# VH-VL binders against Gonadal protein gdl (gdl), part 36

Target 1, 194 residues: Gonadal protein gdl (gdl), of Drosophila melanogaster (Fruit fly) (p22468)
Amino acid sequence: MADIPATSEGSANTSEAVVEYQQPTPEFLQRKIYFLVDQLRTYHSELPENLQTRISYDLLTELANCVLNDGIFVIVKALMELQHETERHLIKIRMQAENEYEIEVAEWRSKIKDPEELRHILGLMKIKHTKKLHESDTKIIEILDQKVNDQQSTLQKAGVPGFYVTENPKEIKIQMFLLDFILRLSRLKYEPGK
Below, E stands for the ipSAE of ESMFold2; O stands for the ipSAE of OpenDDE; V2 stands for 0.75 times the mean of E and O plus 0.25 times the DockQ between their complexes.

## First folded at step 15 (VH-VL; framework fv_firastotug)

Design d1 (from c2 with light chain L97R; at its last look DockQ between E and O 0.54; V2 from the best seeds 0.56)
Fold by ESMFold2, look of step 15:
Structure d1 (fold): chain C 194 residues (1-194), chain A 124 residues (1-124), chain B 108 residues (1-108)
Amino acid sequence: as target 1 above (194 residues)
Amino acid sequence: EVQLVESGGGLVQPGGSLRLSCAASGFTFSYGYYMSWIRQAPGKGLEWLARIDWDDDKYYSTSLKSRLTISRDNSKNTLYLQLNSLRAEDTAVYYCARGTVYWMEGYKYYFDSWGQGTLVTVSS
Amino acid sequence: DIQLTQSPSSLSASVGDRVTITCRASQSVSSSYLAWYQQKPGKAPKLLIYDASNRATGIPSRFSGSGSGTDFTLTISSLQPEDFATYYCQQYSSWPRTFGQGTKVEIK
């Protein structure tokens, strides 16, 4: 529910804080839930039929009830920002490695005049660089997989329906669709009476 | 860095079969990516044919479903499209394309990388 | 299925012109899940815009997208020589995902 608790604590007149806020009625909340369920059913109907059967209407209703608490949108957006920051950092490290390799290749081309010797040296450098990239990419994938695991746990502990720690790719795919639904809902503004 | 290279196109008689390949480099088929085949007949627009998701779920164009099979080999980092019962109307450039799926963004099915295509000509 | 209709089918323009291409959907494209691609002759398509208004990596700022619901627009604010191509919209809100028929931008 929407609430602004700091206003009442920070004023000498609590009646002023009360008149600035109106608690949502049960009827308002019920209309909002129907709006959210209607949106989720639209998103669900847009899926291929095999995915529709894997996401039940009961789950959509649970999700609508869950996101009545705006705190869930805050959590999901914060997790998204943390994931993007991690991805940017890992990409920057990999780009630095590629740039260093290209600089070294250019240096050898300017330094070695014998075409056969140059070909041999560049061949060895390519093998070494490819091995370094494979090792780096393996570690990057492990870091990203751990982040997905941590985020599954966070969402589960926050009570978001459909989230739990899993390595099953088909289950992860369903969780990705649920995240898409939550993010799409977070961009909507509920307008009573519309 | 990311490259998609199609091969296996050529001239085929009506009723024939052909297997197209798409060799991927700069990434691996893992969660985070899905692969599609899209074709373009001469002078025409883009037509989506098939998709394989990283979890191995497969999707096909309704009108072509009976004549297409999409598959991949993760050890070779290669995507395949089997074309059967070919007709003159199947003459086109066949592209493979990649989409990226980010865990926190959910699935969004647009194509961020494309190969240069392989020409399939069906003529007697 | 969501049918996408682009307008115009073709246009002629000069370098420096402001060019506007419209993509209209037969039903609402929820959450503005619409992309734009550029395709030059003999080349593969290239992603320009996703989610109706976000530029893909490396796309110049003269390309912009807007719209929601059934009406979407690609704008090139000052046409450059390398921008003469065919442009396609594509929706990805509803299965199956569909492309517009294309808009060819030619030199005048």
Scores: ipSAE 0.622, ipTM 0.833, lowest interface PAE 1.8, mean pLDDT 84
Fold by OpenDDE, look of step 15:
Structure d1 (fold): chain C 194 residues (1-194), chain A 124 residues (1-124), chain B 108 residues (1-108)
Amino acid sequence: as target 1 above (194 residues)
Amino acid sequence: EVQLVESGGGLVQPGGSLRLSCAASGFTFSYGYYMSWIRQAPGKGLEWLARIDWDDDKYYSTSLKSRLTISRDNSKNTLYLQLNSLRAEDTAVYYCARGTVYWMEGYKYYFDSWGQGTLVTVSS
Amino acid sequence: DIQLTQSPSSLSASVGDRVTITCRASQSVSSSYLAWYQQKPGKAPKLLIYDASNRATGIPSRFSGSGSGTDFTLTISSLQPEDFATYYCQQYSSWPRTFGQGTKVEIK
C-alpha cells in the first residue's frame, strides 16, 4: 500500500492588481482646468469682437470646469449622433417623396398619349406635389426645432453653462459656439507636463 | 433643391461701383445659414470677400473692407454685394456661396452650395 | 490670416492613377476645419470634403481627406476621367476664410 504523496497544489494567488484608479490629484485637476481655460480663451479670441462680448470669461471658466468631467463630452457626442441620425432620416423621407413623384410622373407619361391631357394631368400633379412637399418641409422643421429644444434641455440638466431652452436665434447662436468649443475640447488630449 | 443665382455682372469702368445680387431658392435665410461672396480672377484662385449671417453680422476681407458692403433682403431671399472704387484687379467671377451651421456640430463655415457666378470686368 | 499652400500646383496623371494633393497651413487649423473643393473649367467649386476627412453628400468613395494641425491631404484612389479639374483646400478655423492656391490635375 504505497502512500502516494499528496502533491500540494500551490494556490496561485492571482493577486488581481486592483488598478487603484488613483483619483486625479487636486493639482492635476487644477492644471487641467488651466489648460482648458487657455484653449477656450484661444477659441474665444478667434471670434469676431461682437461675439466676444456676448461670451464672458466667466462663462468660459464655468465651461472649463464643466468639461473637466469627460461625461459631458460623451453626452455631447451622443446628442450629436442622434441629431445626425434624425436629420438623415428626415432627408431620406423627403427624398423618397420626391422619388415617388418622379415615378408617378413617368407612369403618366407612359400611359397618356394625348399631349394636352398629359399636360393637364402633370400640371395638377405638380401642384399637389408642391403642396405636399411644403407640408413635409414644415413638419421637418418642427421636428428639428423640437429636437433642438430637447437637446438644450438635456445639456441644461447636465449642468452645461449657457444652455437653456430657447427659440431665440441670437441665443441659439451663442449656444452653437459653446457647442463648437466643447467639441473642439473633446478632440484634445491633455498630457500633463507638455 | 438649393439654387443660388448671381446677377449684376458686366463691364464696369475703373473707379465705378458694382452691385451684385444673389437670388436664393430652396432655402430661406435663417439662423442655420450664412452667406458669403467669393471671387475668382481669371486663371487665379478663390478669394473670400465677405459674409453675412442670420444676426446681420458682417465680416469683410481686410484688404477690401473699405470698399465692400454685404447686405441681404430676407423678404426677397436675396444677397447683395456692393464694391466701390473698382480697379482692374477686381475683374473676376463673383460667386455667392452658402454655409450651413448645424446644431450640435458647431460653426462649420465651409461652403456647401455655390452659384454659377457672375463675371465682372473692370476695363476702360 | 491663415495661409494655405497646396502642393503640387499642377500634376499630370492617367486614368486609374492614385493622386495625392497636400495642403499646408501657416498656422494650426483648429479641429481640422479644412474643406476640399473641386472646380471644373467654367463651373463653380463643388464641395468634396469637409472637416478634413468627411465626404460631402454624393461624393464618390475614391475621394478621401486626411490630416490635422497644419498638414492636410486629399487623395483620389483611382483617378476617373471626370476628375480632371482644379482642387482647392479651404480653412474655416478663423476669419478671414482662406483658400489654397489650387492644384490642377491634368490628363497625361
Scores: ipSAE 0.516, ipTM 0.772, lowest interface PAE 1.0, mean pLDDT 90
ESMFold2 (binder alone), look of step 15: mean pLDDT 87; pTM 0.877

Design d2 (from c2 with light chain W95Y L97W; at its last look DockQ between E and O 0.48; V2 from the best seeds 0.57)
Fold by ESMFold2, look of step 15:
Formats: sequence, C-alpha cells, structure tokens
Structure d2 (fold): chain C 194 residues (1-194), chain A 124 residues (1-124), chain B 108 residues (1-108)
Amino acid sequence: as target 1 above (194 residues)
Amino acid sequence: EVQLVESGGGLVQPGGSLRLSCAASGFTFSYGYYMSWIRQAPGKGLEWLARIDWDDDKYYSTSLKSRLTISRDNSKNTLYLQLNSLRAEDTAVYYCARGTVYWMEGYKYYFDSWGQGTLVTVSS
Amino acid sequence: DIQLTQSPSSLSASVGDRVTITCRASQSVSSSYLAWYQQKPGKAPKLLIYDASNRATGIPSRFSGSGSGTDFTLTISSLQPEDFATYYCQQYSSYPWTFGQGTKVEIK
C-alpha cells in the first residue's frame, strides 16, 4: 500500500518539484477489470457455440488481468507489425516472380512471329511458371509457420494466458481468437463511469 | 491470379439433390484460407449458407443445416456443397468465397475473393 | 442475430455526385467488424471496405467508409459511370454473419 496520498501531486516531501506518481486505486483497477471482462464476454458470446465451449470464462478473466496495465498491448502491436513486414516481404518476392514471367512472355511475343511456335513456347512458359509458383507458395507457408511458432513463444514468455508453442490446428485457432480479443480491447479507451 | 470456379448447377426437380463444386487455383485450402458458400435468389440479396475452416470445422446457416453438407478435397483444391431435398425457394446463384486467415489479426469473416457463381433452378 | 437495414433501397445519381449509403444494425456491431461489397449485374460481389473504414486493395480513394455501433456509411465522393451497381453491407462481429438487403445505385 505505498500510494502517494490525497492529490495527484502526492505528499509534499519534495520542496522544489512535484514528483507525480499516480498509482491506480484498487477501486479503479476493479472497475477496469469488470469493464474488460464485460467486453470479453460480449466477444465470446458472439462466437459460434462450439468455439464458446472451448474458451472458458476463467480464461477470459485471466486475459483481462493480463492486459490490465496495457503492457501486453504494446507487445502484441509490435508483433503484429513484425508479422506484416514479413508478409509484405514475401508478397514482394512472389510479385517479382509474376513480373519476370510477364516480361518473359512479352519478349517471346515480340520475337516469335509464327503463331504455332509462339503457342508452343508460351505453353512451356506457363508450365514453368506454375511450378515456380508452387515452390514459392511452399516456402512462404514454411516461413509463416515459423513466424507463428516464434510469436507463440514470445506471447507465452510474456505471460499471456492461453499461449504456448503448438502445431495443433484447433489450438492455433483458439489462440487466434484470443489475439483477436486482445486487439479489439487494445482499440478501446477506458474512462471510468458511474 | 486467384480463381474460384463453381460448377454442378442446373435444373432439378423439387425433392432432388445436387452437388456443387468450386475449383480453386492460385492458393491452397491449407492453413491461411477458409471457404464459404453464399447464395443469391434472382433479384434478391446475399445469404450465407455454410463455411469450412482450415482446421475442418464446419458451420451452417440454421434454417438450412439439415439439407446442406460442406466438404473439401485438399488434394484437388476443390470445395463442395451437397444440397438435398431441394425446393423452389432454393433457386439461386450459388457462390463460393474465400477468406484469409491472418494469425496476428485474428479471424475476420469477410470475403476477399468470390467465384462467378453457378445457377441452381428448382422447378417442377 | 444482427439484422442489417440499408438506406436507401435504391437511388439515381449523376456522374460526379456524392453518394452516401447507410447501413443500420439491429444491435451493436462490436469493434466495427463491418464490410461493404459492390456487385455489378451478372457479376460476383467485390470487397470494397472492411472493418468499417479500411479500403480493400485496389479500391479507388473515392470510396470511403465510416461508422461504429449501429450506424455505418459508405460514401462515393465523386460517382463514376463504372460505379453503377448494388452495394451490400455485411457484419462479421456476431455469428451468424449477415448481409444488408442491398442498395441499388443507378447512374443517370
């Protein structure tokens, strides 16, 4: 109970400057937790019932406590930006492959006059392009799966309830709903009411 | 680049059945994407019918649940909708639609790609 | 279930006009999980706006969305001839996901 009493300026122990250390009161924290739990129960109630059963009310309460002081929102937003940078990089690589294919096709169209020869060459280019896209998509999936693993580990170490490293699709889906809930909470502003 | 092509529609008598197909290209049904069926009766709005997630969870509209089955074949990159006990009011264009799963953004249920649709006509 | 009611049901406008379409929900659409689609005759719907205000890739800046809670709008700041279409809102906050009835925009 080491609160600075009475006013936002605290005790007058400092004669030349006011050091403002505003600690939330227990009543403020309890109201904020109720607000967060109320929001999470709303989000939970909006899910299909088979998903509602898989996310307990206890987990929602743990999540509300976890995000109470906003520190987790900073972490989640940073992880989101890192994920987006990775996705943008992978999209650029795939777009470069498409651009190279378009350029190669245009070069053949300008150089080959015989329609039958052109049709044959373009058919071969399409097969090559399709194979290249398949290889690119496989690599993209592997990179994204590793990113999910890294994000799970980071959230687990940060103490976010419900997060742990897993490859189980049904468990990953639940974690994605918990992330959705956190992100939706991060966009709210809490103002104490009645 | 992304292509969704429905097929299997046609004329069918009341009480009949049809299986609709949706061939996908430019992406795979594995982790990262989920699929839905949506229909539109002539001159009417859009009605969501069914969804299959990448983890194979399935969801159906309540009013049609007993007459629909959604499925997919990942090796053929093809989505299916089985329609049973067809009625005149089931006459519609049936669309398949894709949603993208974004790990950090969570599940959002809007449709970023649509097929051209296949017409199902139920008449005596 | 969240019912979405669009207004107006149809409208006629001239090229260059500002057009506003509203979508009202029977209960709050939490976190503004609302999308807008454009559908031209004989074609599939196309995503315009997601999360109430974010333009989808490739959508011209003349399209914008706003709103929260129960009231949402789609605005076309300067109507073009290619904007003749029916527009639908769709909520995805509460299962089951539902669409508005549509607003037909006719260009004079």
Scores: ipSAE 0.734, ipTM 0.882, lowest interface PAE 1.1, mean pLDDT 85
Fold by OpenDDE, look of step 15:
Structure d2 (fold): chain C 194 residues (1-194), chain A 124 residues (1-124), chain B 108 residues (1-108)
Amino acid sequence: as target 1 above (194 residues)
Amino acid sequence: EVQLVESGGGLVQPGGSLRLSCAASGFTFSYGYYMSWIRQAPGKGLEWLARIDWDDDKYYSTSLKSRLTISRDNSKNTLYLQLNSLRAEDTAVYYCARGTVYWMEGYKYYFDSWGQGTLVTVSS
Amino acid sequence: DIQLTQSPSSLSASVGDRVTITCRASQSVSSSYLAWYQQKPGKAPKLLIYDASNRATGIPSRFSGSGSGTDFTLTISSLQPEDFATYYCQQYSSYPWTFGQGTKVEIK
């Protein structure tokens, strides 16, 4: 009865290297803020003087602080994608309507042999189509305006400075610049020590 | 469909002035659009001249700033260009073009729509 | 002013060829605010690429743009008969907006 020695299975302690997400040091955050503010000032300086007066340095500083959190970039990107999808969809609908009209015109041309009758039918179709297209365009504008308002509200709720629901084109212009700044910043890689 | 139609071109004497119009259809001048004038001398490249936005901000080429005036009439959905003190070198096809600024996409100062252009010939 | 220099000024190519056009800026073009246009004789320019790499609506996939900073490239992967034209780059990073001098693509 030969005692088979129990091979001690060495418990490989897989020390899961808890990648301690080292919270960025206050110094790191401060340097990042300075970097972001400097970039924003650069963007600001590229604007015409009349626009520079409408965007304060305080607003830029607030914006820098806001985008210190990468979450804002994610939100803006998501909103941008949603906007693109909406626009593409609306364009597609309009194109389909136009295409349907062309197909219908072609069908009438094939069916109607009398030129006077054809001219009359096509004239009526054109009037109807023009009206339909105008109505469609109006709806498209309404949808897009609502999307802008929704996105303004989303950004406002997210705490992005300078954003609020408005239909004022001058105010929207400023918000568009701020969005441009955020998008530009989102493309930058902050490297400590460079 | 977006259409831009330039007019006002023709033969003009040196030292004279030209006034060009661009009638826009399929869209209205709004906060989403910038309008510009671009010219092209015969057999040459493109030269940006001026732009105007919905807030009546006007920008001009550095070289022509003193001679150019861009304006618009929203009621007519028409863009205008005035060029004074005409020279032979101002002979070109003049295009009006639209730039679109999309919400959430930043400033897109590229030209997505162009007119067919109007020829201006400066000659004695 | 930002000057844009295209290279080459002209090239001859055959249908099916890969064509590459470069556009060099005298200064850095912020955020890659560079567009490419195609112009056929007697016609207005047509937008091909915006923001250096985005294809405009209705533009065939054979057209692509790349680049950043001062160096930008337009590529036609397989030249088609309808692609023989003059191509222009344009920056809209700073005023005044400027165009390259153009690159004429001719049939070989």
Scores: ipSAE 0.467, ipTM 0.752, lowest interface PAE 1.0, mean pLDDT 90
ESMFold2 (binder alone), look of step 15: mean pLDDT 89; pTM 0.910

Design d3 (from c2 with light chain S94K; at its last fold request DockQ between E and O 0.37; V2 from the best seeds 0.62)
Fold by OpenDDE, look of step 15:
Structure d3 (fold): chain C 194 residues (1-194), chain A 124 residues (1-124), chain B 108 residues (1-108)
Amino acid sequence: as target 1 above (194 residues)
Amino acid sequence: EVQLVESGGGLVQPGGSLRLSCAASGFTFSYGYYMSWIRQAPGKGLEWLARIDWDDDKYYSTSLKSRLTISRDNSKNTLYLQLNSLRAEDTAVYYCARGTVYWMEGYKYYFDSWGQGTLVTVSS
Amino acid sequence: DIQLTQSPSSLSASVGDRVTITCRASQSVSSSYLAWYQQKPGKAPKLLIYDASNRATGIPSRFSGSGSGTDFTLTISSLQPEDFATYYCQQYSKWPLTFGQGTKVEIK
């Protein structure tokens, strides 16, 4: 009865290196804020004087603090993509309506041999199509306006400074510049020490 | 369909002034658009001259700022360019062009629509 | 001002060829705010690419844009007869707006 020695299976302690997500030091964050503010000031300086007066340095500082969190970039990117999809969809719908009209016109041209009758039919079709297109365009504008309001609200709720629901074109203009600033910043890589 | 039609080109004497018009159709001047003038000398590249938006913000090329005036008439949906103190070097095809502003993307100063241009010849 | 230098100034190619045009900026073009235009003789420029890489509506898939910072490229994957034209890059990152000097694509 030969005692087979129990081979001690060495428990390989896979020390999962808990990559301690070292929270950025306050100093690191401060330097990053300064960097972001400097970039924003640069963008601001490129604006017309009228717009420079409407976008304060305080607002830029608040914006820099806001975008210190990468979450804002993700939100803005997602909203932008959604906007693009919406616009593409609406354009396609309009194009389809236009194409359908052209097809219908072609069909009538093939069916109607009397030029006077054809002219009359095409005239009526054009009037109907123009009206339909105008109605479609109105609906498109309404949809887009609602999307703008929704996105304004989303950004406001996210705490992005300068954003609130408004239909005032002058205020929307400012918000568009702020969005441009955020998008520009989102493309920058902050490297400490450069 | 978006259409831009330039007019006012022709033969002009040195030292004179030109006034160009650009009639826009298929869209209206609004906060969603920018209008610009761009010129092209014969056999040369493109040169941006001036931009105007719906809020009358104006930008000019640095070299021509003192001689250029861009304006618009919203009631006529027409863009204008005035260029004073004309020189032979101002001989060019002058284009009006539209830029579009997109929500969430900001102001994009590329030109999605162009007129066919109007030729201005500065000659004695 | 941001100066844009295109290379080459002209090239000769055959139908079916791959054509590459470069545009170098004297300064970094923020957010890839670069556009490409096609211009045929006696015609207005036509937008091809915006934001360095986005194809404009109705532009064939054979046209593509790439690049960032100071270096940008327009590529035509397979040159078609209708593609013989002059191509221009344009930056809209900073005022004043500026164009490249153009690249003429000629038939070989």
Scores: ipSAE 0.665, ipTM 0.813, lowest interface PAE 0.7, mean pLDDT 92
Fold by ESMFold2, look of step 15:
Structure d3 (fold): chain C 194 residues (1-194), chain A 124 residues (1-124), chain B 108 residues (1-108)
Amino acid sequence: as target 1 above (194 residues)
Amino acid sequence: EVQLVESGGGLVQPGGSLRLSCAASGFTFSYGYYMSWIRQAPGKGLEWLARIDWDDDKYYSTSLKSRLTISRDNSKNTLYLQLNSLRAEDTAVYYCARGTVYWMEGYKYYFDSWGQGTLVTVSS
Amino acid sequence: DIQLTQSPSSLSASVGDRVTITCRASQSVSSSYLAWYQQKPGKAPKLLIYDASNRATGIPSRFSGSGSGTDFTLTISSLQPEDFATYYCQQYSKWPLTFGQGTKVEIK
């Protein structure tokens, strides 16, 4: 991006510390992308052969270019935090349903002392609870599917190669490996000049 | 509350076959999980055998690939392992194990839940 | 394949001791994708640590993991009587996944 400020030769010299802004050079960027591609090829080589053929080397190069300026790492980390918040919310919903069932069972146990009648009533309550859990689990799956859809769209709009809205499990699996690769890169430090 | 219960083990003659089952409760096999079989010969360590991912892709240990078939029935919440052409060295406790898939974290293949195992004895 | 070799193969220690178990890989375990399991006699394995250093849910804070590359360590900071078990490392960075041979810990 923009050139850093510099003083010309022959200008007045000062003993104050010079504030220096470093714009990445084309050489720095080229070295960084080679480093990123090398890392991605290592991760790729560690996959089973059938997955290696589903993730092309061209895609790895596009991915390296995409994350070159670190902005994508910020987006991916933000999406991860949103996913964790969604998961915590869904866990609470399921826990609440279990708590309601436990309370109802306790109420029946306190009311009915005949073991045969209690067994019958608890059997009916189990059927009711099972149906309620099924409805809850169906809703949870719908929420998770919509979250995946939204995150696919966000990554696609951000220009991350290999991301698009899909419900195909095999395509989603590939996208999950690409996310793993991005997250592993985000944990590395690139130290230029070495 | 998550529970995995293996069954179908027992005594079998060399060259025979067995089908192992793993009944799961407290979660469903649909989105979010992958399943594996892992065995442990008496007094020995753990050996990974096979994995089935939620997209139905299957993976097998190289040395055993020709003799194993992993499958699952999502409606019964049950995982299966078919063992063929059994040999004495296949005598082991066979464990069923679960791993969790997180969209934002990719597929990491470690196991957060294990069954108690079923013993397979291959003896003439 | 990445071979994992654990050291020591067995040990005896007293309650309160600091216990260290190592897992050495035959080649680098990328991104420290390594887990530790505890297996008590006659029981199934239990996940302790994932990604080399993250404790699984419900695991006491006396268990910790560290390491990268080829060298990984499980530490029990103050051994308790219930920690009698065999411990296994497992890598999941490179297909196929593999386990270490185990380390048996006995309480003196």
Scores: ipSAE 0.748, ipTM 0.896, lowest interface PAE 0.8, mean pLDDT 86
ESMFold2 (binder alone), look of step 15: mean pLDDT 89; pTM 0.921
ESMFold2, fold request of step 18: ipSAE 0.736, 0.742, 0.739; ipTM 0.884, 0.890, 0.888
ESMFold2 (binder alone), fold request of step 18: mean pLDDT 89, 89, 89; pTM 0.914, 0.919, 0.914
OpenDDE, fold request of step 18: ipSAE 0.618, 0.652, 0.637; ipTM 0.808, 0.812, 0.805

Design d4 (from c2 with heavy chain D53Y; at its last look DockQ between E and O 0.58; V2 from the best seeds 0.54)
Fold by OpenDDE, look of step 15:
Structure d4 (fold): chain C 194 residues (1-194), chain A 124 residues (1-124), chain B 108 residues (1-108)
Amino acid sequence: as target 1 above (194 residues)
Amino acid sequence: EVQLVESGGGLVQPGGSLRLSCAASGFTFSYGYYMSWIRQAPGKGLEWLARIYWDDDKYYSTSLKSRLTISRDNSKNTLYLQLNSLRAEDTAVYYCARGTVYWMEGYKYYFDSWGQGTLVTVSS
Amino acid sequence: DIQLTQSPSSLSASVGDRVTITCRASQSVSSSYLAWYQQKPGKAPKLLIYDASNRATGIPSRFSGSGSGTDFTLTISSLQPEDFATYYCQQYSSWPLTFGQGTKVEIK
């Protein structure tokens, strides 16, 4: 009866080093804000003068404050991915419609032996297809416009300054510049002391 | 397929005016696009001249601003360029080009589509 | 205005050679908003690279772009006969849009 010694499994206390997310000091945040505002001013200065007048320094300051939270970059990235998926899907739908037309044309070519009859049928098909494509394109635009509105609303709710639901092309243009600025900032690494 | 076709080039006398057209197909001028004119003198580089946004906002090169007019007709899906007070230095191939702006992707002022260009020769 | 200076202005290389073209900006090009174009004789420019390093659709893998700030590079890893052309860099960081003077690549 050999007493098999119970190997004491040493409970490796994996002290999960609670990386104390040291809340950034107020001084750190202030320096980061200044850095962000300076970058935004640079981007602003790169615009034509007529567009510079439409984006105030106050708005840039508000934007800098808003993007102190990395969550805004995450939101913008997520919205961008969703936009890409939507666009890809719509392109596929359009391509399928085109392919279906080509298949149908090929079928008619195989079935109809009379050249005059075939020409007539293909002519009618082309008219129908053109109409269908225009309708499809219209629907695509509508879907994309709705997507833009949804994204405007999301950004507005997230507290991103300058965002609100609008169909005004001039206002949308400004929002697109703000998005450009946010995306440009998201690519920057703020290094304290450099 | 996206196509841009320039027209209106030819021989013009100094002091005259040119009016160029760019017929676009495969897309419509919308908030997803902007259009530009770019020229290239014989054996020289490329020079950006003017751009127009979907909201009809226009911007010109500083050196040519007083002589250039960019415009569009949405009903015809056509871009136009007028250049007045022509000089010998205005001799070039003139290109229309499309840039794409993407919602949520920022402004991308590179040109993904070009016309074949139209030659303008300013000579007495 | 941002001035772009390409180097060299012209070069001759053999098929299979590695070709490198540089583009230097007079000031920093923010966010790497730089494009490269290929132009063949009598043809319009064709987009090769955007955002300094992204290859445009349908562009062969032998073309690559790199760089940031003021210094950018276009590389052709293995030159092909069809690569005979003039190459241009273009910045779109600030208005007005500007192009480099071009680099002519001649094949030996």
Scores: ipSAE 0.449, ipTM 0.765, lowest interface PAE 1.2, mean pLDDT 90
Fold by ESMFold2, look of step 15:
Structure d4 (fold): chain C 194 residues (1-194), chain A 124 residues (1-124), chain B 108 residues (1-108)
Amino acid sequence: as target 1 above (194 residues)
Amino acid sequence: EVQLVESGGGLVQPGGSLRLSCAASGFTFSYGYYMSWIRQAPGKGLEWLARIYWDDDKYYSTSLKSRLTISRDNSKNTLYLQLNSLRAEDTAVYYCARGTVYWMEGYKYYFDSWGQGTLVTVSS
Amino acid sequence: DIQLTQSPSSLSASVGDRVTITCRASQSVSSSYLAWYQQKPGKAPKLLIYDASNRATGIPSRFSGSGSGTDFTLTISSLQPEDFATYYCQQYSSWPLTFGQGTKVEIK
């Protein structure tokens, strides 16, 4: 039987030959599944026994099958970047509001000569700013919670085992361990044979 | 701003017990966090003791698990460590510590926030 | 259990020096789940680096981490007066999580 070598990241001419033979055989895929299952069993064994009983070996096998090609890793990495971009944007808006407040304080300090009048004005500004930040923080949390819901739905529709929309904290905890496993697999280099 | 403030340390006799508290502010316990207790004997390194998740699952150092109980009270946003059957080698500064995990990154067990610690002295 | 051994256990250095601290694990730290902390006397530890090479929020760029498998390194590119402290590595790939013994960086 003629096995097609796995992809490699070597330099120059050698790497192009391996990439050109991207046609997985059933034997290659079966070896890859065993490799992925072995890695997942290692990650599973690193957990405390109580958590190990909540994640079955059948689920690990299902995970290995669903990430057998690169499609799920691309989806997970894209969802992660979208979440980070959203978080950066929300933090930037909050930081700009804080800076705007500090500028306004400095301007009033330079304009008002009467210390008692200044103290009164700054007190009112602080109360207004505190309420604005509280409202902003509440909206930020709601946006982030909706993102988790959307991402659970996306992973479910992509066929990732163990994912579904839920607000149950126990179920979310398991999903977060499964995400850790998937991300760790995504950073591995599969090398066939041993 | 996240703040963790330990209390409840002090002088205790061998065989005695203490309950340490860690008051948390600037965040609410949720699935995005895990809490731990870590101690440091005088002139020594760091030793992890126990971890609690927001769903009340608890994990202990194998060597100490029979003498420790970790717990929390969500209404007070407070973490606890019960220390029993204390020995001289339990003399240490006890820290509470938090890890933050964002949904897509899963749990990673490093500690991004620490309290200032509370000293427990066990002497005969 | 993964035991972490730091080298050296202590060192003396001058302001401006490049300092390198090594953390060696008794077995592979999967996924490079290793953190570094700084601790000054009488203070709590402070997170510097996570996932072997990512700086925590607010950590100056003179701190960097590298490594994988069993060998990890913390580097301070130009030592500052506030950097004299004890440094700890910690792995979080395998239960139970464990710390290195520490490396004390002292003033010359």
Scores: ipSAE 0.600, ipTM 0.816, lowest interface PAE 1.9, mean pLDDT 84
ESMFold2 (binder alone), look of step 15: mean pLDDT 89; pTM 0.921

